# VH-VL binders against Uncharacterized protein At4g17700, part 10

Target 1, 164 residues: Uncharacterized protein At4g17700, of Arabidopsis thaliana (Mouse-ear cress) (o23610)
Amino acid sequence: MEEYEFLVRVREAGGFDIEHLMDTKPSSCVIGCREFDNNDDYNAHIVLFARMGIHKYNMIQGTNLQLSCVEKYNYRSPRVYSAFYITLIAKDPDACNSLVTFQTRVVEEGFNMTKLSCNIARPKPGPQENAALPRHSVDLEPVDVFYKGSLPEWPPEDAFNDNI
Below, E stands for the ipSAE of ESMFold2; O stands for the ipSAE of OpenDDE; V2 stands for 0.75 times the mean of E and O plus 0.25 times the DockQ between their complexes.

## First folded at step 1 (VH-VL)

Design l06 (framework fv_lutikizumab)
Fold by ESMFold2-Fast, scan of step 1:
Structure l06 (fold): chain C 164 residues (1-164), chain A 121 residues (1-121), chain B 107 residues (1-107)
Amino acid sequence: as target 1 above (164 residues)
Amino acid sequence: EVQLVESGGGVVQPGRSLRLSCSASGFTFSDYGMSWVRQAPGKGLEWVAYISYDGSNKYYPDSVKGRFTISRDNSKNTLFLQMDSLRPEDTGVYFCARGLEWLSYDYFDYWGQGTPVTVSS
Amino acid sequence: DIQMTQSPSSLSASVGDRVTITCRASQDISNYLTWYQQTPGKAPKLLIYDASNLETGVPSRFSGSGSGTDYTFTISSLQPEDIATYYCQQYNNLPYTFGQGTKLQIT
């Protein structure tokens, strides 16, 4: 039941900070961890997903966070379904441009972003806080965004709006 | 609003087969692991099958292993339980239940109303 | 398989009483334990997960505690709508296993 134990530990860690668990990963699990860089095959997708998460959080909380950079992401990618756990740095203009570590989970259904959903969008929980994924409180409403066509090389800030 | 609706229960003779369905709505079905849990008349709860979000992992307790098969069709938001070689001890109400999310094998946050299965002659 | 044993199997209490139910696992389950409420003829409802976390929308009079093999579920001030059977479940190991249930009646 090593796969079960591994997945439980991933969930307890919240899915975002799991590097310390990867040496115990069963070979059958298709979960990967990646530091973000300009040579990443998912560069444009990950940046788009990061902006989507920030936008969702801003709408719900009334904040104005802006993407500074993507730090890392974890993924599970069967051929027709992918889930991304993205850790990024956001800038808060309402707090003297202070930097905030932010987390978002985006699910891509089908090939080439035929359907996207964002289910987690939040500042990273502090060291004394439960890092496990919260029950039913992480999202106030589901967001389904449909995109047809080629993904742009560098998504603009407004690539994914509520109006799409 | 999350809804799970079971169907396909009924009265069946020992040794026969029955296929249960669970229709899911109000959430992204493909993001969640799913289970079947049964309850015999006047008895407690017994887990009988689990399937991962993508259908790649399936687990059963020894009491049904080799006789029951769990499957899902994510394009139709539907969960299935194929029950073969039914025995009188398989009698009970069968509940469809949702797991926390696709990364975990855990407890059940939403349940359907259940569908009754009676195995008798 | 991990055996889950609940105590008591049934109890009767009055409105406003403090009610305590215990659940013991045959081995350490590292707090991977839930509590469910089931009213006759209805599906179970999740009340508590990870031994002590209250599910969203569940009244604060319900609480859970414990660690290792011994866990406790408490209703601080019993209400009429709390008449139900309560089940614990472990999800530390497959197969998932449930306690036998505790039937709660109000006098």
Scores: ipSAE 0.011, ipTM 0.497, lowest interface PAE 9.2, mean pLDDT 78

Design l08 (framework fv_lutikizumab)
Fold by ESMFold2-Fast, scan of step 1:
Structure l08 (fold): chain C 164 residues (1-164), chain A 123 residues (1-123), chain B 107 residues (1-107)
Amino acid sequence: as target 1 above (164 residues)
Amino acid sequence: EVQLVESGGGVVQPGRSLRLSCSASGFTFSSYGMSWVRQAPGKGLEWVAYIWYDGSNTYYPDSVKGRFTISRDNSKNTLFLQMDSLRPEDTGVYFCARESYYGSGTYDAFDIWGQGTPVTVSS
Amino acid sequence: DIQMTQSPSSLSASVGDRVTITCRASQDISNYLTWYQQTPGKAPKLLIYAASNLETGVPSRFSGSGSGTDYTFTISSLQPEDIATYYCQQYDNLPYTFGQGTKLQIT
């Protein structure tokens, strides 16, 4: 199907930098690209997901990256679930507070975040010398409690995998 | 106070065009997907069109595809439905409705509706 | 298209009665189902989303249940203001489809 092939191309491109693919998006495919701003009703959820990705990376790699701001995110309509491809800027205190462009993919299954999975959480591949705060960075409030319970489940990556 | 107000309805002859408008207030219009839903006299509800928050994606059922065009002007907080090649079976009350995002409360339900604008297609 | 079959098409009940309306989808819709109330001359009002969740401000006498293809809407103790037509709608897939409606009258 045309929608399936488009979703495969998005996945092959990594899902984070897909602006160049949007001109070929089928009308049946519900994917959006957004810069992070203060008028977005998803502000709290996107920030939570960004912190989730940073936390996962820090736990696995033994690092202490800190979220500075969210640059942009791509998402899919929640027909069954939502997939979020978030690009953010992190600060690395172990490297003289250098800035790192960081990418995380979070899938929300069910309502009220009943199941969250983080499949990608890593610094953006390639050189980091271009990492910088976005022109109009959103001032983020500290999160008192990252999760009320246990960390979210980490299921297999399948947001763009459709079995017909 | 969240409100949607439709306008532009009226009586029109078969084969002609009509443009409906829906004015939004009390919420960040540019953050929500929007739909049009119609209801023929004495009949049930029928979904007619959907548009993404940024206008980049639109959807239609086969009954109106190619004849109706949904659009929006986020700077004016206004939703439009351009109806071409109108038929008697397009007669009904047309509602605009807001679709909720994940985590915005209703989870893809139509949580806010306008009061509707009547469209009559007859000779 | 997913077909939504709603039953009964109409019913009459007395104040205080328990009223049940059913909705059947032609395929599994994974609880992506809403219930709306429409009084004559007015726009529909959201009552239930995700099959069983009450919308804010909706009285607790309204409830929804079900899974897969079969869903139920219940009014535990009918009140005079509940005279309306009730519709189910699936939002699992496009096109969005509605049941044909159940007209509720009080006797």
Scores: ipSAE 0.007, ipTM 0.497, lowest interface PAE 10.6, mean pLDDT 78

Design l09 (framework fv_lutikizumab)
Fold by ESMFold2-Fast, scan of step 1:
Structure l09 (fold): chain C 164 residues (1-164), chain A 124 residues (1-124), chain B 107 residues (1-107)
Amino acid sequence: as target 1 above (164 residues)
Amino acid sequence: EVQLVESGGGVVQPGRSLRLSCSASGFTFSNYAMSWVRQAPGKGLEWVAYISYSGDNTYYPDSVKGRFTISRDNSKNTLFLQMDSLRPEDTGVYFCARDYTVEYGSGTYYFDYWGQGTPVTVSS
Amino acid sequence: DIQMTQSPSSLSASVGDRVTITCRASQDISNYLTWYQQTPGKAPKLLIYDASNLQTGVPSRFSGSGSGTDYTFTISSLQPEDIATYYCQQYSNLPLTFGQGTKLQIT
């Protein structure tokens, strides 16, 4: 599939659920799909981005959603502009800790997280009947511990090559 | 500091050709996808052509597909629009615009900088 | 093609007024929406991208909100220099499409 046609289909799918398109990804596209796990070189940064999305939604909507785990993320990385499409599971303590599949998009401009913006932060549109903890969910540190810790070197030079 | 300057517009008869140019400065031209957007007199905006940072990918809406060709010369920081088989409905101001998304990565197409526009009039 | 419909097509307001313009897409565009300002005789200027993100250098009186098919652009306190036509644009699907424009005049 040509690069432009592939990007059209990625946009039509909304960017979050594109695993079914990856078999047709042109080699020139720097788009990756990753399940979240303990061996992820971007683990701490993806968690930061996930927390940004939940926080934005809670501030705007007056909700109290809590990040439970990250299910997956899609990474798009041109030379100086990166976009992260993160799918996560949140708990709603105001609804008996029910699980919510949540989506956030975080954009990084430049290198080493010098400028971040979050423009999508929402429960996944459509039915929430499939909201469940992933098979290999990762226990996440409390926010206070996360922000006091040191972040790993980012980005690792080879982090996305294995999954694209 | 970012500047886009269009040229090559003018009055032309139906069926003829025109080539528009856009000179870019103040940024690394080769890192950005580019588009052409037109506006008929007293009307709204219409997107007419897209080209990726490398020049390897292009897109045209059905209204101009097969008649217009977008191209670029990254060594000269110049964008082109070759307009063939011009019709009266192609009359308008043609804007050169920088796509905010760099290369293939973000999958979004919107325009953070625009040129001043160059007028094209197709009439007998 | 996704059709973008703006409301109203034109409006008049006084300096200091809160001005609201809406944009409706014919299908869900998942916040892939921008707002542009075009003063007469000039090129459009990007104000807002991804439905709610303010472009660098754009005054904070401009804001955007919305989701799904319905989006809103607001000027919290209208200034004389805001006389312009405002356009929304979607980038959810190709071809890219614009709203018909909302012409803003100051009374």
Scores: ipSAE 0.006, ipTM 0.515, lowest interface PAE 9.9, mean pLDDT 79

Design l10 (framework fv_lutikizumab)
Fold by ESMFold2-Fast, scan of step 1:
Structure l10 (fold): chain C 164 residues (1-164), chain A 123 residues (1-123), chain B 107 residues (1-107)
Amino acid sequence: as target 1 above (164 residues)
Amino acid sequence: EVQLVESGGGVVQPGRSLRLSCSASGFTFSSYWMSWVRQAPGKGLEWVAYISYDGSNKYYPDSVKGRFTISRDNSKNTLFLQMDSLRPEDTGVYFCAREIYTWDSGYYGMDVWGQGTPVTVSS
Amino acid sequence: DIQMTQSPSSLSASVGDRVTITCRASQDISNYLTWYQQTPGKAPKLLIYDASNLETGVPSRFSGSGSGTDYTFTISSLQPEDIATYYCQQYDNLPLTFGQGTKLQIT
């Protein structure tokens, strides 16, 4: 199947940088790519997911990365069981505000984020590192378990009105 | 409750037409690729058609290509199979099934099936 | 078309027995294989995908293995509710093709 073959190529490429494959995408394929825009219907969700990924990484690694901006995201529709592959730019205040390209994968189950899972949160791997996605669905833990029973505090609502 | 229910089967003479329907409930029908699979009496399963979530992509094996047409009406959560120029070899139980696709596995199977609707082509 | 051949066509076993069914593809299908269970009068049920992965909710007594052209489905301890016909299906290439089925009966 053309769609199946396309999805295999997406998985082999790691899911985050797949623009070079989009020319071969079947018109009915469920995967989509978007550059981040303030007018995007998913703006608030994507920003939330980006911050979740950075927070998870900071807690595990003991770093203090801050979200600078979201560059792009790839998604799988439908939204009822949606996976988001978000590429963003993070700033490291502990390294003279150096910028780092960062990647996070967030899975949303059910409407209104009733269940969220984040199992990829990392600086973008170098060319020599394996970026391929696992062939099988990864077991994802609920995000609220990671945050000790609650999501981290997010910026004031007005912070989402600007390009982040 | 996730459910698929087929209807429209019956007994017809060779060369006639029949239209099968499959009603979906309990899930977002418009988000899934769908298939029709048939089973002749005492025989195994045979895949006969698929359709993309928006109806723009379809495929048929050579055994039914040019005679069968798969379609869907997402506003009514209904899948159809129009069967023209029916042959005795088309006799069987026709199942509709939901296809599963994930970024992690790609296509990996049909996880929800209807109960099937019988089609008999005889003279 | 990729031809899928199952063996045996039928078998009988006792509750608690280990049951093994095999499926052979006419060409390498890279583990793109599912196993389905069909109880008489009912629709098929997905048990295993990608040759060896259990579908959610499927009992652990069911397992799959194999690679290339040769695949195996195993029930480690047969239960009465396992009386059914089992089918393998490849999804490496179109058209999708099924094995002819293996009818499992309990003695």
Scores: ipSAE 0.013, ipTM 0.504, lowest interface PAE 8.6, mean pLDDT 79

Design l11 (framework fv_lutikizumab)
Fold by ESMFold2-Fast, scan of step 1:
Structure l11 (fold): chain C 164 residues (1-164), chain A 120 residues (1-120), chain B 107 residues (1-107)
Amino acid sequence: as target 1 above (164 residues)
Amino acid sequence: EVQLVESGGGVVQPGRSLRLSCSASGFTFSDYAMSWVRQAPGKGLEWVAYISWSGSNTYYPDSVKGRFTISRDNSKNTLFLQMDSLRPEDTGVYFCARDHYGDFYYFDYWGQGTPVTVSS
Amino acid sequence: DIQMTQSPSSLSASVGDRVTITCRASQDIGNYLTWYQQTPGKAPKLLIYDASNLETGVPSRFSGSGSGTDYTFTISSLQPEDIATYYCQQYYNTPLTFGQGTKLQIT
């Protein structure tokens, strides 16, 4: 029962900045907070998902934001899906390369990325704004993605010099 | 704006099959999980099937598990319910309902329903 | 399965009356509860989600409250268009389950 009360609090807090709630997390609740790390099991997937969020936002808003780096992500694995709440820094070349803290939620069905959706893609809301997760699909039109491509592009800092 | 239109209902004898369809418009169908909910004459609502937005995950209550199959065709914005080995207790109005994808499993939009009668 | 029990099963009230119906879950459902309105011959309509949050476009005379296993739905001043059957539903766990409904009639 405590698990579901915890999930209500996560939802009300917006899902992206929930570190302050983790001390009260029930052991039965599969949710975690992680700083971005090259040794992360999901490093390639997280970078891919971050790029998907930026791409969706750019297509719908007509912007040209570029991924600078991934800051952190939270993951949640209920019975039906796995959700990733990614906080990243984006660069806006149309605004003198200003940096924007950006948030995207990507949901994955199946371990092998057989189906993905992105239902949150936005600049991080300010302290005075309601950061709660939306009840409905994002105001931005969702882009259905099926990843058929080559391996995800690795940022320079993720390259391993010893791959021989 | 958001519309869900069911079809395929009718009168069938016990042991037969029916396939229901739900045509969705006014939203990005592939972004939403979908469910079927039925209502027997003069009775309350009963959830009978769930399908995730991609179609990879489906859930059923024990009352229909093994007899009903939910599926979707995202390219056609259509949801299906294949009902096999129908029983008189399956009689009711079948509603197509939209689940918000993510942390919410309640229904924000419903179709008007299609009647199914299983009788001899 | 989580059982949802509504009280009363039926109720008659006059226009302008305050109407309250109750929904009890067989276990704690952590506010994962919705209320739907179903007018005769129509599909259900979402009114309240997360036990107490009013859906956009729904009149403010409708409200929800409660926690744990006990929840209430209130119409502060009954209007003729409120003649309907009202259902609670839990989405704490599968199978998703509904209350049996409360049929509201105007006298």
Scores: ipSAE 0.014, ipTM 0.508, lowest interface PAE 7.8, mean pLDDT 79

Design l12 (framework fv_lutikizumab)
Fold by ESMFold2-Fast, scan of step 1:
Structure l12 (fold): chain C 164 residues (1-164), chain A 120 residues (1-120), chain B 107 residues (1-107)
Amino acid sequence: as target 1 above (164 residues)
Amino acid sequence: EVQLVESGGGVVQPGRSLRLSCSASGFTFSSYEMSWVRQAPGKGLEWVAYISYSGSNKYYPDSVKGRFTISRDNSKNTLFLQMDSLRPEDTGVYFCARVGDYYEWGFDYWGQGTPVTVSS
Amino acid sequence: DIQMTQSPSSLSASVGDRVTITCRASQDISNYLTWYQQTPGKAPKLLIYYASNLETGVPSRFSGSGSGTDYTFTISSLQPEDIATYYCQQGDNLPYTFGQGTKLQIT
């Protein structure tokens, strides 16, 4: 597959369900697919991003979804930024604790997660819905959220620091 | 099918403000990052602003940071550039440009540009 | 900021000639280099992205190559419609920066 055709198909799939395309990935494309284990401490930032997506959706839609687990994530990492396409399972306490497959796209820009943007936050489209057409109503509001699902964490450093 | 149409350029005095608009059609506007790129008379291209899909993240070079503000209205397929405290060196043609998912390192479609002249 | 330097700044060639323009980055940009063509009075047009990939609809006489800090843009057989200024641009790091441009004229 030519690089252009590959990237078009990734976009058509919304970036979340592209594992069937990976055998045809050109070497010039820095795109990967990863299955996720929620007990893996080395993937803590993916869990943070998952919670950010749920939080953004809850704020905009007035829901109370809670993270159950992360299923998988895909990434695209040109050097300027990294984009993460995260598929997760959320619990809906307002619907008898039913489970919902949820999708969020988070872009990490700058050094060490200095700038984060959540562009897509939605329940996974159903069988009769076009997965390539995200719900723009949810993504229209520019909301920068930092949500860890825990008590607030503050820097351990004092206001003044004289170290070189 | 993809079209970007700029408007809002004109002649203004130093220290004044100007707001540029870019109307997008022929693609899903909310799925693309956008930028503004300018070109002074007889000079090369200079990137001046970037905005993410939702508008949550914005970047500027030091030459315009604090004076220019990029924004977007995805419901109206429109990109904006608010230019405050204009200087003669801001004179040029301002282009609206699309940063595609494959071209986040570059710009795949450009508008025709709108001229901005800052003079007394 | 990453500085982009093009060589030459201007070039005159005859129809049918092979034309090569070079672009050098002040640091490694990992192939995040794009080439544009700007005809007088018009907006820039994307020709080559990611150092060597030809944009859809662009004639095959245009090509790009290179890696690291050194990149080249080639027109294998110059045509009259190729009279334009050509720019390289790096997308490896913010701020995005362009080369100064190479003005190509036909003799």
Scores: ipSAE 0.013, ipTM 0.520, lowest interface PAE 8.4, mean pLDDT 78

## First folded at step 3 (VH-VL)

Design m01 (from l02 with heavy chain A33Y, light chain E55Q; framework fv_lutikizumab; at its last look DockQ between E and O 0.33; V2 from the best seeds 0.00; counts 0 for: pae E 5.7 > 2)
Fold by OpenDDE, look of step 3:
Structure m01 (fold): chain C 164 residues (1-164), chain A 118 residues (1-118), chain B 107 residues (1-107)
Amino acid sequence: as target 1 above (164 residues)
Amino acid sequence: EVQLVESGGGVVQPGRSLRLSCSASGFTFSDYYMSWVRQAPGKGLEWVAYISYDGSNTYYPDSVKGRFTISRDNSKNTLFLQMDSLRPEDTGVYFCAREWDYGYFDYWGQGTPVTVSS
Amino acid sequence: DIQMTQSPSSLSASVGDRVTITCRASQDISNYLTWYQQTPGKAPKLLIYDASNLQTGVPSRFSGSGSGTDYTFTISSLQPEDIATYYCQQYYNLPYTFGQGTKLQIT
C-alpha cells in the first residue's frame, strides 16, 4: 500500500482503532499500536496525557471523571512530532463508579516536549470511530525548560481551572 | 528563522522545460516533507507536488502528472521542480512550501514567476 | 478529488466588525482543514490548522471551527492589516485542494 493511501485509511479510522491496518503499513510510516504496560516509562507519559484529556472533559461537562486505566494507545511519529491516540477507561463516581471508555489525542512537538497539545477526551463512539474529537481548546503549553526530557508530575486539578 | 527562497522562474515557450529551485535554511531540511504550490495570475492556489523526507515518495495531481518532477538534495538543503512539456495554463507564481507532515504548509517562500507563452 | 467550496468570494466590512468565511468540502474531511492569509504580492501565511488550532504567532482574533464537511473562519474584530485573500485547504486526502478564496476589503 502507498504511503498516502495508508495514511488516509488511518485518518478514516480516526487513528484509534487501526490495528487491522498494520499488516499493510508501509515502512515509511512511523505508526504503531501499543497495549498499555505499567512497566514502561513511556506509559507514564501516556497516563499523564490520558488524565489531561479527562480533566479537560470534566471542565467542560462539569463532571468528575477519574482515570481508571489506559487500555491502549496508538502513535504516529513523524520526524518533528509525535501524536498519541489514547483509549482510556474513566470511572464516574457520580454513577456508582461506572466505567466508561474515552478517547483522547495528544500531540507532542519536539524531542523534549517543547510543545504539547491535548484534545478534550470524548466518549468512545460506536460504529463511527472516525468522529472528530471535541476541539474546544488545544492547550499549546510550552514545557518549561526545567522539565526537558521528562514530564512533570501531574498538576492538581485547580491548576487547569480557567476561573480567572 | 525558517527561510525558503525560490529561483529559476522565467518566460518560456510552450513545450519547453524549466527547472525551479528552492533553497531552505533555518531548519533541518530533511525532517520535513516539501511541496510546490502554484498560483495563476489573479487566481487561487493549486497544489503541484509533494516529496517525502528522503524523496522516496512523491505525488502529483493529474494536472501535472507525467510532466513535472519534484526532487530534493538534502545535502544542499534544496528542493527542485522539473517542469517539462510546459503549457500556457502552467503560467503562475510557484511557491516552495514546507509541509507539516502529511497535510498543511506552515512556511512559504516568496515565489518565483513562471510564464508560458508563445 | 475533494472539492472545497468557499464563500463568499468577496467581502467588505468595517474595522471592528466580525467577519465570517465558510468552506464546504465535498465529503467529510475530519477537520483536516487549514486557513491561509495572503496579502497582495506576498506568499500565503498559515493561520489555522486542524480546523481550529491557531498557528503560533497568529493573533487571537482569528479562529476556526466546524466539523465534517462544513467549516468556518472568523475574525472577531477586523483590523486594517487583515486586508487579504483568505483560503481554506483540505489535507484529508490527495490531491490537496484549496477553496476559491475570499477577498476581504475594508470599507
Scores: ipSAE 0.742, ipTM 0.884, lowest interface PAE 0.8, mean pLDDT 90
Fold by ESMFold2, look of step 3:
Structure m01 (fold): chain C 164 residues (1-164), chain A 118 residues (1-118), chain B 107 residues (1-107)
Amino acid sequence: as target 1 above (164 residues)
Amino acid sequence: EVQLVESGGGVVQPGRSLRLSCSASGFTFSDYYMSWVRQAPGKGLEWVAYISYDGSNTYYPDSVKGRFTISRDNSKNTLFLQMDSLRPEDTGVYFCAREWDYGYFDYWGQGTPVTVSS
Amino acid sequence: DIQMTQSPSSLSASVGDRVTITCRASQDISNYLTWYQQTPGKAPKLLIYDASNLQTGVPSRFSGSGSGTDYTFTISSLQPEDIATYYCQQYYNLPYTFGQGTKLQIT
């Protein structure tokens, strides 16, 4: 399969659930998948990207979702940008700590996260572990750094959610 | 500063050939997919070719497939468009464009005019 | 091929006006949409990518929004230097396709 055709198939699948395509991936195409289980350590950047997606969703929808864990991510990092398609579990404190599978796409441009953007942030379409997450309390603040501009220095590890 | 400078445009008769060049500077040329985009006089934009960073993948719309060939010389930071069997409908300004590996174009050259007429 | 349709084709507005241009795709393009500005006699300039992300160095009066098939480009307060033709482009599928353009004029 040619690289363009493969990447079209990845986009048609939505970028998040592409494991069924990986046996047809051209050798020259740099796309990888990482899945996590209970004994895996996350790298600090993936957790930040996951939180950025959740914060953007919370701001727009007036919700208070919190990161619980990261299930997997897919990435493409050819040379000048890295695009991350992250599947995570969010917790809704306003719905008795119910869990929601959530998807976010974050693009890192340049070296050391000079510019970050997030353009997909949503509960995963289709079957969920729980009911839809209605708006219960407003955690409505602009996400300061990833909206459309460059990210400042990476926050300390204590900024990450302890519920993972 | 990213710069893209096209050259090689001109006035030619139908059925003739023309070779466009685009000189790139201010960035690592071999890290980027490159495209050519054209604009007929008074009309909108039409994408006409892309090439992957190492030249191994190329793509063309049906309007130019089989007549145009995109190529690159990474050692000279130069992109090329060989245009064969030119038709009057190929008339327009041809832009060299840099893309983020695949998709959208973050830098454009000034364009080089091509006129195909008797 | 994915057809991109812009509305309006031409628009006149006064300095300081809010200007809105729409772009409709013939299928869902999942925010793989870019807005360009082309000043007369010059090359297109990237303003917005991924439907809503502002390119570095682009003034904050420009914004983009939308999803699925329907996308909107907004200038919050028109300035004299904004006189141009504006194009949307999808990059969801090859061939990459552009809208027909919206010519923006003052007065």
Scores: ipSAE 0.018, ipTM 0.613, lowest interface PAE 5.7, mean pLDDT 81
ESMFold2 (binder alone), look of step 3: mean pLDDT 93; pTM 0.946

